# VHH binders against Protein HEAT-INDUCED TAS1 TARGET 1 (HTT1), part 9

Target 1, 277 residues: Protein HEAT-INDUCED TAS1 TARGET 1 (HTT1), of Arabidopsis thaliana (Mouse-ear cress) (q8lfw5)
Amino acid sequence: MESLLECFAITDGKCHPDCLKANNEQEDYDACQSAALVAVSLISSARVIFKIDSKYTEYSPQYLVDNVGKEEVEGEMDQPSCQYTVGNLLSYLVENVWTKKEVRQREMDQQRREFTVKDCFEFAFKKGLPRNGHWAHVGCIFPVPPFACQIPRVPMKGEVIEAANVSEALKLGMQQPAAARLHLFSPEFDLVGEGIYDGPSGNETRYVGLRDVLMVEAEKIKGETVFTVQICYKKKTSFVKVSTRSMILPLNGDDESQVTEPACLLVDFCIPRFSIN
Key: E = the ipSAE of ESMFold2; O = the ipSAE of ESMFold2 at other seeds; V2 = 0.75 times the mean of E and O plus 0.25 times the DockQ between their complexes.

## First folded at step 2 (VHH; framework vhh_7pa5_2)

Design p10dk (from p10 with S104D S106K; at its last look DockQ between E and O 0.44; V2 from the best seeds 0.00; counts 0 for: pae O 3.2 > 2)
Fold by ESMFold2 at other seeds, look of step 2:
Structure p10dk (fold): chain B 277 residues (1-277), chain A 124 residues (1-124)
Amino acid sequence: as target 1 above (277 residues)
Amino acid sequence: QVQLVESGGGMVQPGGSLRLSCAASGFTFSDYAMSWVRRAPGKGPEWVSTISGSGGYTSYADSVKGRFTISRDNAKNTLYLQMNSLKPEDTALYYCAKRTGYFDWKPSSAFDYWGQGTQVTVSS
C-alpha cells in the first residue's frame, strides 16, 4: 500500500491538463472548496494546539471536496475496480492523469455540492481524513478513484462548537482559530484597504454573498470590538478587520431582498473540539 | 501592570548559540499570543517569531527559519527563543511582545506591550 501511496505522490496530485484549465477558469472560490480549505486549516491547528498531533499535520481538503455529502453505496467495495491495487491505480492514472482526454463541463458540474465548514467537521469526525500527501489530487476533481474508500485516513473524534454572539465568539477564538462566514458587499469590501469593513454604505451596494473565513484576531479599536479574518476573495488571500456591530443588512439575491432583523457581518462561528483519543 | 522582562542576551561569535527568556507578569499569560521582535542598529522593528497562547502554533520569519525556535512555559509564565547558528546580521535588540487585544493567531501583528529588550551582539 505504501508503494501505491508513493505513486500518488509522484503525480503531485496533478489533474489532466484540461481539468486544470477548467478549474482555473472558474470565477471565484467554489463554496465547497473554500469550506474544505478552512476546515482543514482549523483541524490541523486544533490538533497541534491540543497536542493530539505531535507536529503540524496537513490533511486533505480535496478529500472533503470529493466526499462530503455523498451517501454510502452498498456493495461498492466489492467491485473489482474498487480494490486498492497496483492495477487499479495504474488504470486510473493512465485514464485520468497521463493520457489526454476532454473534461466535460457536465461531469464537473455534477460534482458541485454545497456544504459548510460545519459539514466538513462533522464528516471528518465520522470518517476521518487522509493526510494531504496521501490524497493530493490523485486525478482530476472528477472522477475520484473508485478505490478511494480504501486510502488510509486518520481517525478523528470530536464535536462542533458554535457561538451565537460576539462574547461567545471571543471565547472560541481565544482557544484556537475559528471559522466564520462573512457577508460581502461590493464595492465596499474591495475598498476597505487597511480600514475596518463596515458592510453596505449606499444605493450602489451589491450583495456578493457569504464567504468562509478564518477568524484569527480580536481587538478593541476606539471602544468597538473588531475581528480580523483571513479571507480568500477574487483569488487573493488577505487579512481584513471586520465590524461586529449589529445592523440591518440589505441582502439581495436568491432569497428575499432584505433581512428585517438586525444581523452582524460575521456569522456562523464554529470550531472543531476534539475528544481525547 | 503588564511587565515583560527579557534576558539571556550577550556577545557571541558567529555560529554560536544563545537562548533568550522573557518573564511575563500582570496578565494571564496563557491567554495571549507572544512574539519576538528585533531592532537592528539603524533599522526599524522586524518580526522574528510568534507562538500561540497554548504553544501549539508557531511561525517564523524567513530570515531565521531553521535556526531559531520559539517556545513557552505557561506554568512559569515564560517565553523562550533558542537561537542557533547566529550570524552578524542577527545583531539586534530583541523584544518580547504581547498582542494588544483578545487573541492573535496571525504570523504578523501589531503589539501593545513590549519589554525593555535584551541585546544580542554577534561579532568576531
Scores: ipSAE 0.169, ipTM 0.548, lowest interface PAE 3.2, mean pLDDT 75
Fold by ESMFold2, look of step 2:
Structure p10dk (fold): chain B 277 residues (1-277), chain A 124 residues (1-124)
Amino acid sequence: as target 1 above (277 residues)
Amino acid sequence: QVQLVESGGGMVQPGGSLRLSCAASGFTFSDYAMSWVRRAPGKGPEWVSTISGSGGYTSYADSVKGRFTISRDNAKNTLYLQMNSLKPEDTALYYCAKRTGYFDWKPSSAFDYWGQGTQVTVSS
């Protein structure tokens, strides 16, 4: 069954053309998809680093997008049509894929659920994750089959470890790559290039929001700790050096005292810590 | 003045072992991740292994996993590479390299400084 799923997911070494077309027409980066992408990258990295996986294994971000925050229906997986069998898979393929029948995942697209990297880790520790090839196209352009809840998942156990400040975040980053969220300001972020992103400057600054990032490097520059993050912004992935100075950020808020609290550009540091016995 | 001095290279037969050392001076050794990089004849530099400043994380190129072990002694400012089950394709000039900071998980990264290298030759 695994080889059949792999063939379905990588029909010619590329994603299905309709999925590529849909991705190219997407105007912006969905917050749920960003968190899922960061989460699976960190899970893959940590599992290799701590020798839980013998080689780098990609897990499905689409599975997280489709399922995080979703309640299980009691007894659903006991129905004959919901069993993960070769027969049911082939029937699904004949009815929905090979005859080019299409159904959007209207539940996910219309509701646009929101979740964080922490939510993704907690979900993965509770439910496990399928490998990327096993889930990649199931929910993209084809209806999610009744047996989807029984697609094999790699079990995962662990906990989310968070850092409250830069010093603690540095210690997390020395163990493994870490997740964080970055306050983006325009035009400053667009203009940073190879420099250090210092956040808002001047009266033309506009707050864009938070973006999930991978914290992958830390160094000392002129006596200050600087983190390098991997970020996808305006559909371009890049590495950006980020200042860790505390400052008062012009963020939206209902309480004036909350908007005057010192903050860093990077917040919500966390890693997945897997159980080893 | 940052200095990195590699030693411990030599000639061995296939299946043999060597232990490389790198003596570091001129910087706070424990603050920086360290790497081994090698250059085989006719090839450019190839990353071999990296260890974090604290020693809590190690990483290896696929070609050496399970055979090589990186370690460090922060009290002696020394980086090590234990090489077991050596193969002819491991023949190279091995360099000790200082990374840029506290940690660096990027697949490819610039290095501040390199040593002079120590030659490892694996042949019958």
Scores: ipSAE 0.224, ipTM 0.596, lowest interface PAE 2.5, mean pLDDT 76
ESMFold2 (binder alone), look of step 2: mean pLDDT 82; pTM 0.827

Design p10r (from p10 with S106R; at its last look DockQ between E and O 0.33; V2 from the best seeds 0.33)
Fold by ESMFold2, look of step 5:
Structure p10r (fold): chain B 277 residues (1-277), chain A 124 residues (1-124)
Amino acid sequence: as target 1 above (277 residues)
Amino acid sequence: QVQLVESGGGMVQPGGSLRLSCAASGFTFSDYAMSWVRRAPGKGPEWVSTISGSGGYTSYADSVKGRFTISRDNAKNTLYLQMNSLKPEDTALYYCAKRTGYFSWRPSSAFDYWGQGTQVTVSS
């Protein structure tokens, strides 16, 4: 069975040209993929830091994208179509890979779900994660095969720890890298360069939305705590210093009520905390 | 204002042990990661070990893993380095160093302050 799984992996994980075309037609930002990538990075980092993994081990973000939020059907694994057999593999390949079902891509896109980094951690603690490359998803435009439920997963036990404020987030960051979400404003974020991102600055500012980030540094500059985050934005990964001052944020389209409470540019801090053996 | 004072160095035979201390003042000690750095005769500075502000994360240079243990006592504002199974190659001036920020998980960290150092000499 692992040989059969490796036949899927022998495609080298590179997307089919049709998948590359379809992905390039998507928006630059995919919230589910962003949350999954951040979650896997933090899980891999924490497991090395706390010596659960002896070496940095990559886990599958695509498994999270495909499975977080889906309801489990009791007994599904015992069905003949879910069994890891040569016949089921060949049937899947004939029906889904070699018949060129282009319409299927639109249908799968409409079934996308929204989930957070916290949801990814909770899922990983409940179900475990396969190593990167072990999740046999043939191409980015094909449906997940029914027998995928039998792919080996690394079990993970732990809990999600959240921080309510900057002071508590600082304490979490001293133990391990942390997840957060960043309020982005245009053009201010594009113009920050080596400076400190202060959010909206005045006229012509536009709210872009929240983005998942990795909190990787903290320092005090002129009496203010400043976090450095790693963010992927417009297909570019960078490190940005972010102000932790509370302010009234002009959040268009997020809530029809006017926001009257001061808020920080960074919110929703969390880490995965693994149980110690 | 910020002061770091190392102590506990001395002469020891190969295979012996020493415990270095660093007394810190002039800043909120528990807020900052701390490091040990050493400088052997004729060589430049070599990073030895780092500990996070809370003490929950530690890291070591490959040359000292398994032999050296970094620790801190935030109630006493003191950083420690327990050095076991000492080798002649460990002979160096050992410095206590304060990191620029509270923590950093990325490469390219920098130090704000260094102590004056404490000499460790390992000779048969």
Scores: ipSAE 0.337, ipTM 0.638, lowest interface PAE 1.4, mean pLDDT 76
Fold by ESMFold2-Fast, scan of step 4:
Formats: sequence, C-alpha cells, structure tokens
Structure p10r (fold): chain B 277 residues (1-277), chain A 124 residues (1-124)
Amino acid sequence: as target 1 above (277 residues)
Amino acid sequence: QVQLVESGGGMVQPGGSLRLSCAASGFTFSDYAMSWVRRAPGKGPEWVSTISGSGGYTSYADSVKGRFTISRDNAKNTLYLQMNSLKPEDTALYYCAKRTGYFSWRPSSAFDYWGQGTQVTVSS
C-alpha cells in the first residue's frame, strides 16, 4: 500500500503504479490534460509578470483535470472547512483497499469530461488552485478523501479576456503570454522543424485536430505576422513558428459538400487577467 | 545597414535622474519592438525594459518598475529611457537593443546590440 499512499499523498503528488504505467504507454496527453497544462503555465507566468507571486510558482494541472467541468450539487468537499463523520472516514479507509478499481473509474470519468483553457481560467478565478505538490501529478488520479476540501488553495481574482482575431491577439500577447488553439495537419506539422508552420500543403494532408498552445512571441517575417507558440505534442515540448495568414482549412477531410470560410491556423485566443481589488 | 547609437549616460548621485536616448537608422523603426538592456562590470546582460513598435505597450524588469519609463518617437527614430530615483545598483553600461518581433516572453538571447552602449554611474 506504500505506492497507493504515495499516489494519494498531498505533499508529494506521486502517481499510482497503474496510472503511471498507463500514462507511460500513452503517446500524447488528452485534451483536458493539455488544456490544464497550458492554463497553469499561463497563470504562473501572469502571476510573476504582475508581481502577484514573488517568483515563478507552479500550480497543480491535475487539480484542474480532476475538478473542472465536474457537476457539483453541493460542493461541500471543495470547502476548506468541510466536516466529516467517523463513518465517512472509515468508509474512505476501507475503500482504499479497492482503490485500483476506483482509480480506473476516475480515469474513465476524467476522459469523459471536456473543458477548455478558458474553463480552467474561470475555475481558477472562482475556486483558486493548490500549488504543485499539494495534489497528484498530471496523469495521476487522486481520490477525494474526507479531508480533500482542506487542501490549501491559492485564491485568485481576475477575469478571462478573449481575442477574436490576430490584431487583438497581438494586444493580448504584448501584455502577457496568451493561450490559443492550433489546427494541426499531418505531415506538415511533423516536418516544420525550424521553419514556419503554414498548415495544409496538398493531397497527402490529414487533419489531426486542435491542440492547446501558449503564444509566446510575435514577429514580422517577409511582411507577414508570425506567432511563435510553445506546444506539448506527443508529450514533447517545442517552439513552433506559425503563419497568421487566412486560408481555407479542410477540417472535415475531403468533404467538398461543406462550405468552408477562410480561417486562421490559430484560434480561441485568451489570457487570465488578474485584478488588484 | 542597421545602426543604434546610445547617448545620455553620465555620473549622478543616488536619487538623481538621467534620460538615455538611442538614435536608430537603417531599418523601419516603427516596425520593431525596442529594448534597453544593461550590463554591470563582470556580470551578464540584464533586460531592463521593452516597448512595442507602436509605443502602445511597455514592460519593465521588477528592479526598475516604478522608477524607469521607456518611450519612443517614431517620427525621429529615437528610443528613450527616463531613469528616476537612481540607485548605486543601477550602475551599468546601457545598450539599446533592436528586436525582430512585436513581443517575446522567451529568453532575451533574441536581442540585437549595436555599439558600446552608454555608461551610467550612480555614486556619491
């Protein structure tokens, strides 16, 4: 039971062996894990840029995975002063004998929930976030014990600011790093290297999907605005230059019956704007 | 040919003020974000401040925030740094740095420097 206690340890946040094995066999993060990782990175960056934190402070992405988009009738287990009975505590301790089954069930529940980086920011501003080490590591399932509501969370005050286009996104990026989503096409994205990712190039192109990214840099190259994004793709973090030119994107494969408007490879720009009131 | 010429440095007492200028030529000044970077003797470069090409957005290092103000005059191709409430720790060679972009939150290794900079010495 040492490994289970370690997985559920609030201070260490280490993953259960079965979760660690499954995570190591998984080639890429799911959409919720990607959104949570981007969100905590941007929250940490904003908090140090605006002197809210004295140094770069890591917050828990797994806390977002476990709690964002979850329907709460009462929310009592998320209150710092929640009370529990001796019976509830004993039930938790007894059920930990079968935590392997509960771990798998919670993993399935996490994969059924969908949320965005914007949802993560709104959650953080509403409920706060624990620092890294006070919750499970990303990819590990943390059971909600009777005292989980007492986990210290850093309160956060602010709002989400969105940008509808490249011009507005530039204004966000000049204040702080911003979130965006990137349309990925194979093999072009895999072959971009040090060049500029320019989306679909021809008949061998396949749409992979949207991926959450951090917009960290913008420059003008040959008269065109180019964003540099930091992306976690197949569990590898890299920087990629992305074209901002509008183009027709074949998002539904080769379905020629659909009318597609010109679009940007980068969409859904937003930032967490912290307040001082 | 890109050229950046810094001026306005000198010796001041603690609590004093100085205004640095950087005259730019050889490129379309308003298209580029500009930065001030300083280097104290025996230390590496420290980023001080950045201003967008339009002048609409500025950012500052924590050590100078509230004391320094960056500005630009695109009609004159000139960058400025107004330094108030100067401290002995502000003693350094100050460089005007051209950036290739509108903004960057990545490490400051993307700066371009030109010339020897301008010396600021804060001593009583």
Scores: ipSAE 0.391, ipTM 0.704, lowest interface PAE 1.0, mean pLDDT 76
Fold by ESMFold2 at other seeds, look of step 5:
Structure p10r (fold): chain B 277 residues (1-277), chain A 124 residues (1-124)
Amino acid sequence: as target 1 above (277 residues)
Amino acid sequence: QVQLVESGGGMVQPGGSLRLSCAASGFTFSDYAMSWVRRAPGKGPEWVSTISGSGGYTSYADSVKGRFTISRDNAKNTLYLQMNSLKPEDTALYYCAKRTGYFSWRPSSAFDYWGQGTQVTVSS
């Protein structure tokens, strides 16, 4: 289904112009937004593949960004300002979207939390997710509206399935697209082009960090298993072939002083497995 | 050893339908993604559709999306392509192809084996 892969593309954005401007001025990499986008893509894909949704359905990544790891507030759903009404929606827009954005930006930054794709799946299985159209505008980088708890959510049941190694990851990828994280090294990753990314290659290698990726393809090249991942890096979405060879990774940038266990460039493989009970 | 035999082609008017079949043997069919590829007169190969080994994921070229449906029967080792709302532009020799790798959730042109093809002609 090419529509499943099109979910890697961000929609046209149905946010207030100030939300779009603030989002565009966001720092180059946001781990929480990355994890949320990958998680929603995989949830939408899995639900269509296993016929839980009859058609491809977009769920809100912003809802995940706003709510994963947040403690519940007692009685929040019963307060008058928390009711999903036209009046409360308009009050939220006036107070939080059309006022000075400097205060809003600082407040939103203070509410951000660190989480992974796995955390997003677990949250979705516990709380459900709203459709993207229901949250996209009010779920921008501005403060979460008080009536957010009343916005309809699609309930979801399932579990996270993880893979510990390449062989297990291959089995997951045969069922559905899978999440993984890729160790990035500069300049090697920038120079890979159409080849196979093999990670660090010399003294001038710098560790960039881990990036969430979508594992979409696996093939055998010269007797070795090679995964193809979709990655968004430096605001460019591309497909990259990645070696599954075990190697010692210089994650701290000083490999002369530290020897660690061999590892693969791709780690943290997982999928959301839905149950229909 | 590995054999791919296409059938079901023929002549049809615009707007008509055809169902192509591909009988596979010589490998564990359910372990491999399978594709349909076509070659129109005077053109090179064009990828049409791919289905995962389990049958759980499918992908289509933009030119056929919504009109063609790929499917498989792993018990019978058979790949299918249901072609509806056919257009003259769909006229081509259609090939069943075995994918090089284990799975693909994207278009890919890497194939180990090709069948002999079955002709589809759409003309008024």
Scores: ipSAE 0.333, ipTM 0.634, lowest interface PAE 1.3, mean pLDDT 76
ESMFold2, look of step 2: ipSAE 0.308; ipTM 0.634
ESMFold2 (binder alone), look of step 2: mean pLDDT 82; pTM 0.827
ESMFold2 at other seeds, look of step 2: ipSAE 0.293; ipTM 0.615
ESMFold2 (binder alone), look of step 5: mean pLDDT 82; pTM 0.826

Design p10t (from p10 with S104T; at its last look DockQ between E and O 0.03; V2 from the best seeds 0.00; counts 0 for: pae O 11.9 > 2, placed apart)
Fold by ESMFold2, look of step 2:
Structure p10t (fold): chain B 277 residues (1-277), chain A 124 residues (1-124)
Amino acid sequence: as target 1 above (277 residues)
Amino acid sequence: QVQLVESGGGMVQPGGSLRLSCAASGFTFSDYAMSWVRRAPGKGPEWVSTISGSGGYTSYADSVKGRFTISRDNAKNTLYLQMNSLKPEDTALYYCAKRTGYFTWSPSSAFDYWGQGTQVTVSS
């Protein structure tokens, strides 16, 4: 008999057709998925850089999407249907993945709790993460399997290290790739090309919001520190150079008449620092 | 005026060791990532290793991982490459190179300046 982990390979990671259709009809941006993807990328990178993993290991962003910010229910792990067995896995797959059902859109008030990359790191340090193949096959569809709590997870120990400014962010980025969030303005971001993204440039500017980014490079251009970030925007992953200059950002804030303090386009810098013992 | 001067090359038998040094001047050394690049006879340049400005991140070409160690002494403005378990394939002219920027996690980073090189020859 095959290992339960080998049973995940049978699904080949493919989502149920109705789940794929629903996802394709969603808007382009999902803050929880964005944070989870950045977090696992940084965790994988740091673990290889500091030789905790012997090779680059993909961890599950879907596990973070499904579990960050949710409370555990006592006794849930003791139920027979919650045990990670071949029988329970097959029952779940038959009922939710392999069986063709006419599934109507549920009109459910399932408010997704918004979480950050920092929240993902803290969760990973508390709960560990499964490898992507182990959860991605299961977590593609809703609802979450009853036996999910028994899916193997890699334990992780560490802490989140944050930077308050560009100087501190440089120190973090010299150790490992770092997370940040970018204030995104339209159309300026769409027009940056190979240049330096300088944020808002006029009264036609629209604030899009904050986007999670991976900081991968820093350089000095004409006396200014410029970070290169990896960002997924409009379903395309690209690398963009970003100004670190302080400026007054025209954010659509609360109904306040007072002027906001100058800020940087990149904020919320952090890394996952693993315990090296 | 940026200046990079390599030293420490020479002839060594297979399995031997060498330590290369690169004296840097004309820029704030600790602000920039530094790399070693080599050029084997009749071939183009091959990236060997990179170290961040602070020394906190290092990276290596697959061909040298586990055998070579890059380091720097920011107080002395000096870059080092410790080369152990040398193979005939490591025979090359080794260059010290200044990278653009403070750090990079991508192998595609640009180089601003190169030294004159120091010859390493591994032969029986």
Scores: ipSAE 0.018, ipTM 0.362, lowest interface PAE 5.7, mean pLDDT 75
Fold by ESMFold2 at other seeds, look of step 2:
Parts: C-alpha cells; structure tokens; sequence
Structure p10t (fold): chain B 277 residues (1-277), chain A 124 residues (1-124)
C-alpha cells in the first residue's frame, strides 16, 4: 500500500474550496501570515536551487502560522485522537472538509504573539515542515486536527543568515531570493506603478508600516542599486522596484524626533541557508 | 476584468507534442506566478506546472517532469506549456491559472482566476 499522503498528493493537488474561501475571508493584513508566506517561498526556492529537493516542493505556510511560537504540551502526543492514522485522518476530513463545513483560518493573535520571517526559518530548521500537498489536502488545518503534530514533516537543517545592509544583502541574494521588510508610505506606494518606489515625497505622506517582501532581482540604474521585490499589499501581489538610497524616513508621522537617522526603505534582510552535502 | 484564454490543444498520438498558449489580460501579467492545471475525465483538478512572475523559477508535477516545459513571454502577456512525449494519461482539459503570488505563498495552491480550458486528447 502506498502512503495515504502520497495518494492525496497524486490524486488531488488543489486546495479544497473551503480553504480557498477561508483564505479569501482573511483580514486585509496579517503580519504572521505574511511572514509565513515569504518564509515557505524562500525555503522552497533555496531547496531546489541547492539540489536538496529534486523539484520545486511546496511547504505549508499554514503550519508555520499555526505552530510558530507555541510551546508543546508534554504527553499530548500519546492520545488516541492525536495518532496519525487513516481512521483519524478520514474522520477529520469528513468532519471538517468534505461536509462543506465552513473553514476559517485560526487567529494566531489569540496567544498575542507576533513572529517574523527569521522566526519561521528557525522554526523550520528545528521542527521541519510538512509538504503543502499533505497539509493542503487535509483542508488547510482549520480547525487543527488532534493528530496535526504527527503529520509527517520534511526535516530541514541549516541556519538563518542575516545581512546588515543592502551591500551584504546583495551578496547573500546572488544565488537565491532573500527576505526583507519594506517601509511603506501612502500614497506613494499606491502610485508607483512600473516605476521605482522612492518612499515619502512630501508633507501629505503617511507611514503605513513594514511589509515582508521577497527580493528577487537586483540591477544598477544610473549607478544605483535597485531591488525588485514581490509584495502583497491590499490583497494584491505585485513586483515593485525599490530604491536602496539612504534617506530620512518619517516613521512616526508628525513627530520628527524619531526620524533623524538615515535609513533604507528595505531592512531586515535574511535568507535560509541549508546544510548541503 | 481578468481574462485567461487557452489555445493550442488538440488530438495527438502517443509520443507526440503540443504547445499550449494562454493569453492573459486585465492584470499586470509579470506580477504573478502562473500555473497550468488539468482535469482528466471523471477526476478532479491536478496541478501541472508553475512559473514565477519573472520566469526565472519553474516547478512541475512528477507526472510531467522532463516532458513538459512551462514558459512565459511577459512582453506578449502569454503563458506557454510545451508538451513532449505525450501519453494517454495526459488526456485532459488544460487550464491556465493565475496564482495569488510570485511563488506558492498560500497554505495551498491558491488561484484567483482560471480560463475556460483547452482540450488535449492523446489517442488510446
């Protein structure tokens, strides 16, 4: 008998409609989901680039959202309902996926914890990640099944490598995409279109906050390094060219006392570096 | 209005080749990863292949790896699937699908829009 998980992956590679509906009903912005999405994308990319995975393999961002920062309760794994069996899997599917039960993504904020892309990488290196096909076929784990901690995970070994500045980030990202965070200003970001996002441009600028981004390209334009990032903003995913010049950023609105230090629009650079053979 | 229009399907003998095309409109094509998805008679949808917005990264289902090649032309807003060494098991309605992100960022394969599909039939 082939693995039940392989049967689901072979015969159904698509998200259950209830999971798509739950995804579409999420809040406009969730920092934890954003970090998880960037992290799994980078993990998948790095693993295929460095030949750890023989093909592009999708890992579950929802597993990260559900589990990063949570402490394990000793002894919970031995309960019958927590065992990863065909019976328990089928019961979960019947009760939560195939009966048209509305599925909502659980709120990580009930534990009032935030996590970053770096936290996601560290978690993945410690605990591994299930393949998206396995987790996605189980209905995106909403609600979390009792046997979730026993769902097979791909072990991962490596470390998080950070860069302090754009020059170091460029060196880290030359062979793989990198994570970063982008200082977002309104209305400038909404107006950038196909141009280069240069941040705040006047007195009517409002700081929106930081957004996780995937840095996918770098180029020189008139002697300046410009990064292309993938960003999800207002539920739209797009690619934006971003200036890397240092500048004074008005990060706290009208209070200028907090904006005298030069800063770059892109900060918090990191990559997952896997151990290779 | 997002539109995805597939073409290039048809009937072919086992071992033959076809090239599918997908014309995209109503969104900034280069901003999104694109996928091919297929639905065989009597079965649910099956993911076939995905390509990043820039075209620099591709991935394939095991069943088609080495035989199919996904590509895109961002200047023409067109997605392609070159299908070689076709097998009867490849018989399906093939859909072009727009993903929500550059890579697979959702907890599952999240697609915003699908086309009407183009039929590929590999005899016997």
Amino acid sequence: as target 1 above (277 residues)
Amino acid sequence: QVQLVESGGGMVQPGGSLRLSCAASGFTFSDYAMSWVRRAPGKGPEWVSTISGSGGYTSYADSVKGRFTISRDNAKNTLYLQMNSLKPEDTALYYCAKRTGYFTWSPSSAFDYWGQGTQVTVSS
Scores: ipSAE 0.000, ipTM 0.163, lowest interface PAE 11.9, mean pLDDT 72
ESMFold2 (binder alone), look of step 2: mean pLDDT 81; pTM 0.818

## First folded at step 4 (VHH)

Design fx1 (from p10r with Q1E M11V R39Q T50S S59L A75S K87R W114S G115S Q119L; framework vhh_brivekimig_d4)
Fold by ESMFold2-Fast, scan of step 4:
Structure fx1 (fold): chain B 277 residues (1-277), chain A 124 residues (1-124)
Amino acid sequence: as target 1 above (277 residues)
Amino acid sequence: EVQLVESGGGVVQPGGSLRLSCAASGFTFSDYAMSWVRQAPGKGPEWVSSISGSGGYTLYADSVKGRFTISRDNSKNTLYLQMNSLRPEDTALYYCAKRTGYFSWRPSSAFDYSSQGTLVTVSS
């Protein structure tokens, strides 16, 4: 299938706006790309940890971006039209590559649903994932070629395990790296450096939003449980220590009446738990 | 308090093999990732290998990959390092190390040395 991917490389200039390649070249944060990248990293890690894969194997985050949250068409992949033929390729090239047709932005925006890391894990367990080398470029082409259905997927068997609190999250992290989402506040997050990120200080704090992170380390510092997370923020990947202390989070900025319950800076803990035969 | 006791070091010829052991006490062994760290004469500490609490995940420094194998027996609270195809450059004092935290999946994690080390000398 490497020859199929080489055919897709010629369409780099017509990448779909939601394509990983297109968005990786931009400054703006994309929640779906972030979730997909975190999900495949954790799936690859879990498969090595539990000896399902003999070595670290890269799976396609683009496959998740292209398929999670979209309506399933039963039997589509089994149809005769899925066969790779010179006729199918020529028709696709004439209609979508050689004519250089523009795509309607409004129609593309209406078709994509936002999804979480948990959604990615559930999708992978239901549908499997192709290796990165087999589906790196498919979603960068709009529309996706009809013969893309021939690309092989590795079956994934397991379930998503969630943690409702820090204590449960700690137990997940002892067995494998975990996913979480982090509440970012500016300028506090930008000023953490080697310190512990402790959320809003109240000194002209602005809520930036939730960011998907990998929970990779936990330790006790001065009696407090602290998680180290790997985060990609403003095009930089870094490790940040995060407080697990419960606190009032001003998520709505200007409406102080909306946020009254203490919450953790880290939420939505989950792992992909593979079935072992 | 955490106590780590290494053994199995000695003098071997280039190309030889040694198996190091580390007996752990003072903490719940299976809850913590364990590592081997070495210090060659005149050099700073070098991380060699790490293993997860369950034993399912292992990491190796590029200098030892393919030659060394880290393993553990949680029922005996013991960490092992099987060293094959030893080179003069492997001559060092070897320490087993526990992460001071609950867990770490980072390749270059900080370590807590609570041990005296075991000397490995590779010479003809």
Scores: ipSAE 0.385, ipTM 0.729, lowest interface PAE 1.0, mean pLDDT 78

Design fx10 (framework vhh_h_nbbcii10_fgla)
Fold by ESMFold2-Fast, scan of step 4:
Structure fx10 (fold): chain B 277 residues (1-277), chain A 127 residues (1-127)
Amino acid sequence: as target 1 above (277 residues)
Amino acid sequence: QVQLVESGGGLVQPGGSLRLSCAASGFTFSYSGSYALGWFRQAPGQGLEAVAAISGSGGYTYYADSVKGRFTISRDNSKNTLYLQMNSLRAEDTAVYYCAAPRGYFSWRESSQYDYWGQGTLVTVSS
């Protein structure tokens, strides 16, 4: 991977001026980046836990962002194509550097393609993942990433295990952290501090949306099951205790004619279960 | 299968210190949430009492109110070993101390949530 990394260093100056800026200056929440980051964290954790990796190894979330949810093309899908080699790199760069129109189109395509942490796990188990740095921002530099067939991918063997409810989720992560999504309400989430986040209070409450979280621990507090989740919110990573009590979750303003059934603040529980032998 | 073996118990005078160790096999200490571990104790004529617990990463620790500020739980994931440093020991700390691993999502207080137990090590605090 040394020669490929050197090729990318040489080509850093050949991208559209705004491409790397757009990718690096994502200050606002990006659902796909969030899902990919949570997925690689949980994959890295599981691989260390089951002694598949000897130490915590960082895998590429950008590879997931660039490839999950892409339409399957006709032909063999399990091997990346190798259209360009180091020997023809200059010809490739002349023909395939991003234009302003292509940068805009890529940004629009990334915004329209949605995927979940589960989709990331399924993709990783099917295709493998490159280590972080082996697929860093390549898709933002070129409309067609060069040398994709030469980028090493680590094989991933396993399956996604889901839980439909809190009771199942308590059994899901017996030896590893799990993924979930959390319903955020403001100002309640902003005010939780060291307490237990229990959702909307019903006064001056605004629904923020779903956020991907890592469930790292569960405990009983006053007889109630409480999950501790790791979350990145407003550019800060924190640990928050979340109630598992069922509650009515108003997702819009005061439309009481469409009140939802009691639901959990945490949904979409899943883990990457690696084949260990 | 998971096996836990405690050591380091013994006789110590009030105000003294003692360090307990728990050697674990059959699972990994390698990452956050992978395997939380706890210490429980049983004083003569009493039931099991939670003493302290630590998450797989070591990032979260829990202590019973009776031991806060005196006991420190820690782990060495490279050696698959859990420790309990006991300082300022009191006669009321006399008990058999057990190392335990939970069966699922971690509830540090509930002994029923722990499926894997060591054989125990006796700590006697006496003049």
Scores: ipSAE 0.005, ipTM 0.184, lowest interface PAE 12.9, mean pLDDT 71

